# VH-VL binders against o94451r108to261, part 17

Target 1, 154 residues: o94451r108to261
Amino acid sequence: YSRPFAPVVHSRIRFRKSPFYDILEQFNAPFVVPACVGTRNTISFSFHVTPPALSKLLNDPKQYRVYLFSTPSETIGFGNCLMEFPTPQMELRINNQVAHANYRRLKGKPGTTNPADITDLVSKYAGPPGNNVVIYYMNSTKSYSVVVCFVKVY
Below, E stands for the ipSAE of ESMFold2; O stands for the ipSAE of OpenDDE; V2 stands for 0.75 times the mean of E and O plus 0.25 times the DockQ between their complexes.

## First folded at step 4 (VH-VL)

Design c1 (framework fv_tezepelumab)
Fold by ESMFold2-Fast, scan of step 4:
Structure c1 (fold): chain C 154 residues (1-154), chain A 117 residues (1-117), chain B 108 residues (1-108)
Amino acid sequence: as target 1 above (154 residues)
Amino acid sequence: QMQLVESGGGVVQPGRSLRLSCAASGFTFSDYYMHWVRQAPGKGLEWVAYISSSGSYTYYADSVKGRFTITRDNSKNTLNLQMNSLRAEDTAVYYCARWDYDAFDIWGQGTMVTVSS
Amino acid sequence: SYVLTQPPSVSVAPGQTARITCGGNNIGSYSVHWYQQKPGQAPVLVVYDDSDRPSWIPERFSGSNSGNTATLTISRGEAGDEADYYCQVWDSSSDHYVFGGGTKLTVL
């Protein structure tokens, strides 16, 4: 018998349900953005868009999007994670292009932040080196976990 | 209801020491960076010092480095400022303030420190 | 260290729009916060991250920040708006929290 090839499976973060999108796939294992004390820090990682997701993005980019999610690291085991960025004092770059997103939350209303829509910045080629993510940030009181997901929007 | 209440201000001679305290209530004190900000009579706001949520990291304005020490006791929800070698220029109302990673969103009422000979 | 410059005073007639500026070298790359302070009282946050408002602050308060100037705009000025207004940034290069000198708003 020949052995079937198993897909790469990452540890999944379960975010609070949104009426505006469904998360279909998570492209990377949660990447830790460590707490940062009164100085700047930079983290970077890479991810690959799977061939089925890439096909959907090329054929219908209005229905399918690529979003970057963030949540406090301490909450990732609970299954009702709030969408929250490490700090509004940050810059997100995808393949060396600035992603324009709102990193702020409404004052006193945790979890009201939308994920960053990076669809137009991701490579339409599925091969190496993949997509490079760089986060420049300052003044984060706690650690956060970041994932890139394939979503269907409504 | 989130509150910060300062205490410990008073009149002190130059070269002496004074300790300020700030009592926090209505929020999880141990989750936040805490700051001291001062204001001299008739003057503007001046940042003094901060302490990280765990207390592991502190940082000071150049005018107070080596003289002031910021500490916290998370078990008592208390922020402290130990002020040594006081100078006339340290005369000010001292506010404790919470930094909610984007701004100073909660301030105490302030406590007056007067350094006079 | 980084320096923020504010005009010492601004006057506005009731019902008119007040604009308070905060000048700083390349301040558009910083997040600017604004505080209102009345005599004998603690400062109150009125605008944060350039243009956001706490839920308890009226919609007539707004902010902008680009290039070398950030601006606090107070529409339909009221007597209760009389106060000192301070802009503030965090300067990452020095790890200092910097305040402007303050602007006294008078509603005539």
Scores: ipSAE 0.006, ipTM 0.532, lowest interface PAE 12.4, mean pLDDT 85

Design c2 (framework fv_tezepelumab)
Fold by ESMFold2-Fast, scan of step 4:
Structure c2 (fold): chain C 154 residues (1-154), chain A 117 residues (1-117), chain B 108 residues (1-108)
Amino acid sequence: as target 1 above (154 residues)
Amino acid sequence: QMQLVESGGGVVQPGRSLRLSCAASGFTFSDYYMHWVRQAPGKGLEWVAYISSSGSYTYYADSVKGRFTITRDNSKNTLNLQMNSLRAEDTAVYYCARWSYYAFDIWGQGTMVTVSS
Amino acid sequence: SYVLTQPPSVSVAPGQTARITCGGNNIGSYSVHWYQQKPGQAPVLVVYKDSERPSWIPERFSGSNSGNTATLTISRGEAGDEADYYCQVWDSSSDHYVFGGGTKLTVL
């Protein structure tokens, strides 16, 4: 029996507006990456790309992308959140494949970090895909919140 | 070895119903969005409907909305099109087609539906 | 509803280059796919995402897409290329799959 489409609504993190993309949908509730000092840590979670978003990805991958965003957990209630990863010493894997992204912030220029483009790593052929996210990291002095979003790029 | 085979076409009078089926083999059917595309005799291709991989989402061309229902049975690798309230304008060869990451990459051979009084 | 316009027919001499156009308002912002259909047969994908080719399609087939016109180019035309050719896009505003009217290619 096929399940009817039922959109899931999550608490939305309001990121600073970008001239290069619009956030159309957030696929998961903010997932906390805890502070970790002097040791290694690993967190994992899953998300599903909604059928309407998957249809757009299958038909127009030039305009529609899936991005992974991160921001300090303490700021998510303020809106205008800055894109910032927990540490430059991290590795992001989607469905066991390494996501290549720049996890470093330019010194003295907060908010210049781009979200990680994971579009090519998410499943496009399976039914409502469960996509596995794994973050390996060390030396994060504060907690971060991570969300996966559907975006339209310009 | 990847194949789609349509069946269920025939001659029917206006206002009646037909059910088309499409049998898939040689690939993991449950991984793909599936479509119906039709072609009237001597005319071009016209998209009819699609169904998501799980069957949870469907969408239809305006010309068939409310009359046609697309369904699938992933346990049997079958795609179906229930066609109600048929009109002369529905006369066409009906193809089932697979949508991959890029385009309609696999098509069935088609089944002819003739709606005639 | 978005509309794609193709010439009804194009002729090419053997060994020469055929060009089949697909006109659409701002079609350069869409991904265009091309299908070949021979009489009595199902369509076959020949070009996808404007300019990509499936591995089973000869290099003689190529595509481009810019502004208001997408073009399917078939170099070194041969008798086996005679078919109807259809362009196709997905229209995001309506979530509809739109086909052009088709172009009959004759090689003589």
Scores: ipSAE 0.008, ipTM 0.603, lowest interface PAE 8.1, mean pLDDT 86

Design c3 (framework fv_fezakinumab)
Fold by ESMFold2-Fast, scan of step 4:
Structure c3 (fold): chain C 154 residues (1-154), chain A 117 residues (1-117), chain B 111 residues (1-111)
Amino acid sequence: as target 1 above (154 residues)
Amino acid sequence: QVQLVQSGAEVKKPGASVKVSCKASGYTFTDYYMHWVRQAPGQGLEWVGYINPNSGYTFYAQKFRGRVTMTRDTSISTAYMELSRLRSDDTAVYYCARWDYDAFDIWGRGTLVTVSS
Amino acid sequence: QAVLTQPPSVSGAPGQRVTISCTGSSSNIGAGYDVHWYQQLPGTAPKLLIYGNSNRPSGVPDRFSGSKSGTSASLAITGLQAEDEADYYCQSYDSSLSGYVFGGGTQLTVL
């Protein structure tokens, strides 16, 4: 039961609990989307779907999904992180395909933004380096952290 | 009949490498992940890692990263596990096991690897 | 040490019922990952006994049953027979380790 070292402090993000889904697994360490004012910026990273998640996605694709989450980086070490994208004018691509999601927060209702459902864009059998995530954005006044998660939906 | 046939027992010196083979028959080799699990004498089961025989993608338990390499040859339906820089506590029976998108449904009979000076 | 906790031994008389527990945590069984059970007779490879919490492979008698609740799982064996003497292992997946995990094993003795 001893491990050679403790997990990195920011390797898992604890989002506010949703009645619509449970987060079962986080596929990547939080990836920073840095603040960007007045210039277009692009970040990219990769992730793999684990075999247990693959099994569930194949056997019950309506109940199990792959969601992309985002939250302000300043809060990722704490529980009850809010789902919030860096900017409503971003573009998300998975394996060079555009993910169609609502990146806009409902005005006056923090925490009402849904994560991006990328399930249909994910190659479940991808070899190295895995599934490619690219975010194009402008005009984010603060940094955000992004994770891809395996979820059960209700 | 579905079966996994493993190579014979090996005796190695500390610091050496060992390469264990697992030949599959009775099913489409590339349709199922192949895992490796070990068991030291008198101890429990310990997961080592897996290979996707179709793509060649591998994933290893953190304990074995840097020392284990998994490969396959699709032309002869054979998976391999190579463990380097052997230590006496690597003495174990090494099993290959097929993962049927739920559990390890078919197991090889095991290969005893003894590491001693 | 094993990530999933099992009692090291259990015993019962022929015809009786025994239950073997498998206790996990929020990162494995508690996260919703399925529990599978394996039977290992002395000197042999493990054999799949129960998969996906409660399903039996072809050829496994209905005397063997599995269940899962919260962070724990159980294997029940009814109508114990001498040939049931073996080591039993539970297995799941742990999201914090990103790996497959086994219980420490339970030796079943039939008196």
Scores: ipSAE 0.007, ipTM 0.552, lowest interface PAE 11.2, mean pLDDT 85

Design c4 (framework fv_spartalizumab)
Fold by ESMFold2-Fast, scan of step 4:
Structure c4 (fold): chain C 154 residues (1-154), chain A 117 residues (1-117), chain B 113 residues (1-113)
Amino acid sequence: as target 1 above (154 residues)
Amino acid sequence: EVQLVQSGAEVKKPGESLRISCKGSGYSFTDYYMHWVRQATGQGLEWMGYIDPSDSYTNFDEKFKNRVTITADKSTSTAYMELSSLRSEDTAVYYCARWDYDAFDIWGQGTTVTVSS
Amino acid sequence: EIVLTQSPATLSLSPGERATLSCKSSQSVLYSSNNKNYLTWYQQKPGQAPRLLIYWASTRESGVPSRFSGSGSGTDFTFTISSLEAEDAATYYCQQYDSYPYTFGQGTKVEIK
């Protein structure tokens, strides 16, 4: 017996295609990380993994992942968005656990930043209040938009 | 409580097709992948493929991809495995098995298939 | 594909003896992100479907007697029955779920003298 499910449709950010993964679902509406110069800032939001995505994560976690994407807010309506984090001086926490990811741009390789793999930090069981995301950062000259996506990796 | 019940034994001729059913009960059918594993007489276990009943996504071992089809019917909580172009080497016991995060925790009783002219 | 090699092919032991079964993987099945080994052990008695005994290389399934245990990491794994009982006569299979296709070892048959 399946449980009925009607997913909420969010405004989708179209990221540049990757040969290493496909974006299957976006779990939240783009969340703005405001520009912050000279001070520290913190933003927080939540997301829920849909029941079909949760089933795949539980049954096939190496093939399906949950990635956190970031892109300059000014570009989100244009499509073919580049994966860029607001600043190398940031800390991402999922459900109060630190996500270890490379937030730094690699020199000589513009546009090659990978999304943060947060799969192992996401709650594998349904229930409120869902998954809490906290970003601590400083010295971001532009605003960025952040989304959490369900991806299939190759 | 939780169980998988498979269809009965089959006797087939080379070149024919096989279709085996696996009915789940006592659990939410779409929350678990259903895999198929076979075992030739006196041999070990061989993984064939799986279906995600929630969206009908399938994945197969390369050696079976051109002959195997796995489907699922949510309304009856039943998975089906179809194997075409049967050969004598396909003589085996075929199992369906439920994948629960980290293991095959529930297995069907098995369906004996004999392919003989 | 990942090849699992089990040894020995057959063990013939008396009740009360310790059985030690080996499973070697052609590639590591340790996933560094969660430090878990993607390896399971199953028991199969003649005419029956396999039964799950151990998952994550060393975690015993609920309801499985404490005499059954698993150990090892990466490519080398051991399954142990600390004191054999008559009902333990069966073929034991290791299985990896690190990558597709999922593969099983060829099995070790445990016979009771």
Scores: ipSAE 0.007, ipTM 0.553, lowest interface PAE 11.7, mean pLDDT 86

## First folded at step 5 (VH-VL; framework fv_trastuzumab)

Design d1 (at its last look DockQ between E and O 0.04; V2 from the best seeds 0.00; counts 0 for: pae E 12.1 > 2, placed apart)
Fold by ESMFold2, look of step 5:
Structure d1 (fold): chain C 154 residues (1-154), chain A 117 residues (1-117), chain B 107 residues (1-107)
Amino acid sequence: as target 1 above (154 residues)
Amino acid sequence: EVQLVESGGGLVQPGGSLRLSCAASGFTFSDYYIHWVRQAPGKGLEWVAYISSSGSYTRYADSVKGRFTISADTSKNTAYLQMNSLRAEDTAVYYCARWDYDAFDIWGQGTLVTVSS
Amino acid sequence: DIQMTQSPSSLSASVGDRVTITCRASQSISSYVAWYQQKPGKAPKLLIYYASSLQSGVPSRFSGSRSGTDFTLTISSLQPEDFATYYCQQYDNLPYTFGQGTKVEIK
């Protein structure tokens, strides 16, 4: 028997509390979407839904969802991070399917952007190769950190 | 083996300065936040400061703001706490601790700072 | 600042006893509470994070729970190695703050 596994965590993002959902689990280490000026970028990464989360998704899909969150990278580690996408011109694909979400924020109303509900695009198989995320974007003035989370909705 | 080791504690007079070091080993230093937490003799724990994993953010408790400066040298896997204008109430064991965004999961053994005339 | 009021300040117990320590937040917070054990002359050791999640390598006799602004650490059957001081800590907002500690002593 090897020594007990020491937890190796990169970071978790704590978003401002919402009355409409609880974040139960973060599936991936925050993935950095770099700032850029006058150019297009494409990033991709993978995540796995854990077997316990998948069981809840299958058994109670009204209450248990998978949300994609984003926040400026400089705000992580403080708590109370606000939901904010890199640009309104971004396109999000999950497992090669376009996600339909509102990427815009309201002028003068910080924290009005909702996370993207990607539940219906997530593989219902817990094993390899997991779920693929692709973000196409342009003209992001800040670096953003992106996580996919398991949530309970109310 | 994941480890944090503090050094640089000692006896100083009020108004003096001291620099603490926190040497890290066994993990990727730039993946974690490093905090300083202190404990006055016979008392509880008090958060002092942190530096973010990117190095872009530092924060300080109000009691030390303007007097203490946290920094890091990632090439040496070391965080530092520069303490200026020291006061008697700064007397404590100073711990550095690794923040994994959910808890202080690794602590050093502490270094004693005594501020006394 | 969020204050964490911990009670009791000390207690005496026998091996095998069930021990309960309570920490109350001064305002509504989420489950961002951790619990630490500290023995004399040693650094704190993490037991519980996110109010109820057990740190790897910590015995299952330790558990945490939340009810509103009250957070509880329970030791279901006290062992000789559990005599120590215990601290709660909130990490909902900066500054992170600790309870004043609970010393668990041999009766």
Scores: ipSAE 0.007, ipTM 0.523, lowest interface PAE 12.1, mean pLDDT 84
Fold by OpenDDE, look of step 5:
Structure d1 (fold): chain C 154 residues (1-154), chain A 117 residues (1-117), chain B 107 residues (1-107)
Amino acid sequence: as target 1 above (154 residues)
Amino acid sequence: EVQLVESGGGLVQPGGSLRLSCAASGFTFSDYYIHWVRQAPGKGLEWVAYISSSGSYTRYADSVKGRFTISADTSKNTAYLQMNSLRAEDTAVYYCARWDYDAFDIWGQGTLVTVSS
Amino acid sequence: DIQMTQSPSSLSASVGDRVTITCRASQSISSYVAWYQQKPGKAPKLLIYYASSLQSGVPSRFSGSRSGTDFTLTISSLQPEDFATYYCQQYDNLPYTFGQGTKVEIK
């Protein structure tokens, strides 16, 4: 009897470099969005914005953003991870507000998915309740790892 | 009046433990990140740690990581710094400071921690 | 870690003098620098934040400026109460780091 493969969850995910932004900080350990076929699933996790990042978001809002990234869990160990969301039909909520993003990649073109810009939904207040992420999804055949990152945009 | 008041400092032997307190008044503790900054006698300032409003998120300087624990009791409007495995180089005045989205705008008066045999 | 190299370590000045203290960051950190004043036996007091923003209640004779990675605190006309030690601090990234300090002494 052999156990099914369980992907190793790294503390940091190394995404492929983008010409549009630099990832400066990862706010949470990768949160696993498990596969879910034929049923609906909901996952939830929380993160906080570090003081330095918060200072930058407030003082230089045009230069810094908060993105939610996703990649197949199986790819984490290889680095240069590509953006891919569990399903294009997923719903992302930040602090109970629906995030509007395009979770689809271009047909036949892996890695063309953009991270979800959740900057405007992220609390820029040091007080409670922090930031909560909820993902509603169905029919995801793979496990995904999701992280929220602080980025500098170009 | 907005203020922070540290307490709990004292003399402790190497390897010993000490728990500092930082009591906030005049403002809602949970609205701010609270930091600890220390200053060795006759030396400069060294950031030690911070804790988020709810106490859910913390970060430590490498010099204290694994030995110090920052915590908070919002009901008491107080932050704490549990210091274990204290070393001589931990000797310092320990300040708690309120972070106001840029810098530390409110500081306590500090409490002296002396680690010595 | 980001180092803040502060200079000079000490200086002597007279009341009315123009005093300048400089911190050089080891890397580009935009304007995320603060300046503090500390008197003996007292906690630091925030003077400047975001490189050049004057903290509320701080006299206008204090000012901050940035040129690249160089950050400067200027006291336009030193007053008797200004004799103290001054520290720069970066908050661009954790860990927060401070300059070594500049003691401003009376000549």
Scores: ipSAE 0.869, ipTM 0.948, lowest interface PAE 0.5, mean pLDDT 94
ESMFold2 (binder alone), look of step 5: mean pLDDT 92; pTM 0.940

Design d2 (at its last look DockQ between E and O 0.04; V2 from the best seeds 0.00; counts 0 for: pae E 12.6 > 2, placed apart)
Fold by OpenDDE, look of step 5:
Structure d2 (fold): chain C 154 residues (1-154), chain A 117 residues (1-117), chain B 107 residues (1-107)
Amino acid sequence: as target 1 above (154 residues)
Amino acid sequence: EVQLVESGGGLVQPGGSLRLSCAASGFTFSDYYIHWVRQAPGKGLEWVAYISSSGSYTYYADSVKGRFTISADTSKNTAYLQMNSLRAEDTAVYYCARWDYDAFDIWGQGTLVTVSS
Amino acid sequence: DIQMTQSPSSLSASVGDRVTITCRASQSISSYVAWYQQKPGKAPKLLIYYASSLQSGVPSRFSGSRSGTDFTLTISSLQPEDFATYYCQQYDNLPYTFGQGTKVEIK
C-alpha cells in the first residue's frame, strides 16, 4: 500500500499564482517522482483531505476543487514554480480510477500546463479506502515533485 | 443508539500522564473523524485534536502539540487521547465528538481531568 | 487562528422573548459556522450548522443567519428549556475555534 501523508507541517511548494484559482491547502508533502528513462515506473502515495476542506467540498462544490500539481524538483527552492508533469503520456489514477487531464504544455510556452482536476475522484468521506494516488510514467529525464492541493476556483 | 462515551479522567499531578478513551457505538467508527474538545471549569470550549480513524491522520491544537497523542482502535470502535506532561491548564472536562462533515453532531458526556499538585 | 468574538457574554430574558446572539469572525469564513447549546453538566448540543441550517430534531424557534463575518443565532420565542449557554464555532479552518459563549439566564 502507498505511504500516507499527514496533514501536519510539510514543505509547501510555492506555485506561480493563477488567475483561475487560489491554492488554499496542500494535503501532502511533496512526493518525488524520480527520473526514469527507457523503462516504465510506478509511484504511489496517499493524501488526506482535512475536515475543513471536506466541508467546503461538500457544501460549496462549485467553489472548491482538489488539484494535483507537479513541478520539477529542482525548482521547488526558488518559488513561483511552474506546472509541469513528468511526461504528457503519464497515467494518473486516483483511488484506482483514471484521472483524465491534459499533461502537455503548449509548445514553447512553459507554465501553460494546468493542474489535474481530481476532485471527482477524491473520497468525500473519512472512511476507507482514503485517497490513493498512482502515477504510471516513463521517459522522464528529470525528477518531479507532486502535491495534491485544495483550491478555490474563480 | 448513536453515542460516544468517554472514560479515563481523574486526578493527576503536574507532569503526569493520563489516557482517555472514547468508545463509539451505533455507528461505524472508521467512517468518521473523531475530535477531542475540552472545557476548563467555568470556561468555554477549546478544540484539542482530531483523528481520521481509517487513515490514521491526526492534527493537534498548538496548546497540546508534542504532549498529547490521539489514536484509534477500529477493532474496538474506540479513540484515545494520551496526555503526557500534563499541566494545570490542562484541567478540563474532555469531550470526544463526532464530526459529520459540518459540525459536531454527537458528543460524549465528557470525562473530567484534574491536574493539581 | 480564526477568532470568534461572541456577544453578549450573558443576557437575561423572559419566556417568550426574542433572543439574539452574535459571533463575529476575525476573517472571512463563508458560512462554516455552527451553534451549540450547552446546559450545566452536559455536553454541547448541535443546533445550527452551515450558518443557517437547522440540525435535525432542533425546534424551529432556533435559527441562524450570516451577514458578512457576523453570525447570529436567534431564538424567536424563548422557552423554559432554552436557558443555557450557547457557543458559536467556526470550522472554516484548523484549529477549530469557538466563541466565548453566551449564558442565557432567566430574568
Scores: ipSAE 0.832, ipTM 0.931, lowest interface PAE 0.6, mean pLDDT 93
Fold by ESMFold2, look of step 5:
Structure d2 (fold): chain C 154 residues (1-154), chain A 117 residues (1-117), chain B 107 residues (1-107)
Amino acid sequence: as target 1 above (154 residues)
Amino acid sequence: EVQLVESGGGLVQPGGSLRLSCAASGFTFSDYYIHWVRQAPGKGLEWVAYISSSGSYTYYADSVKGRFTISADTSKNTAYLQMNSLRAEDTAVYYCARWDYDAFDIWGQGTLVTVSS
Amino acid sequence: DIQMTQSPSSLSASVGDRVTITCRASQSISSYVAWYQQKPGKAPKLLIYYASSLQSGVPSRFSGSRSGTDFTLTISSLQPEDFATYYCQQYDNLPYTFGQGTKVEIK
């Protein structure tokens, strides 16, 4: 007998390949952003940048970035996940600073949403307390899973 | 009770084929990944392949790519490993294991595959 | 591929001993490491996941930790049922790989 009533917990999200970046490392276990209709909700979590990743970020910031990804939780077991934010009615903060991202997708064109580039908001210190993520949102009809990844851009 | 039961092992000649089955019970098959892990006699564990919970995504170790095919029949709660062009180095106990996205939390009892002349 | 180098290959210990097993990754990885126990003729059994999280139903004498690329399984007070072979496993990137195992025997 193993973990009773264990939810399906994905340790890594496999996003559709992109010609613009390679995902090198995922810094956090996928964090669930619950569905929320007709009201505002807030979630928060933390992540740490590993020392090797931080070294690359500091030495080559044009090529090495930190991206925040999101995809519907229901799809993460299938692979080839598309980048999609919970709702256009959201605000992302990293270490209490507002991140700039386009939260909208083009109707009928999945995969037109870019991950949020949060590199400039990430702490330049690898140890405690890490980086705090806060998402304020409303009117998300699905649950989403959110991860922060280390990427190489081209 | 949550269980995985492997079957289909046996003795086969080099170049031959076998199909292993992994029958699941006591849990919703589509909620989990199924992996195959093998263990040569007296040796350690080697990851072989997996299939996603939907059956639509597969991945293989380089040592078996092009020779082995993993599949699933969700209506039967069963995963399969089709092994073609078998070699002596494929001799092992083959386990199927449930991946809960953070560990192999349930393992079958294993089925022995012996590849010899 | 990420190789997991496990040490020692075997050890002898007495009931009540503190036992430490180390697994080193060949490159930088995150905390995506699990530990398994295997007794002769049986399938592996999960002990630890995510480097340090204890699986439900596993005795609290088992613990895991990470320091850089080194991952450690500790048994704080060895019991008779703990004589087995132990494997680490990384799941940071495919292919998932296991350490070669550590056999814990009665002294």
Scores: ipSAE 0.007, ipTM 0.505, lowest interface PAE 12.6, mean pLDDT 84
ESMFold2 (binder alone), look of step 5: mean pLDDT 92; pTM 0.944

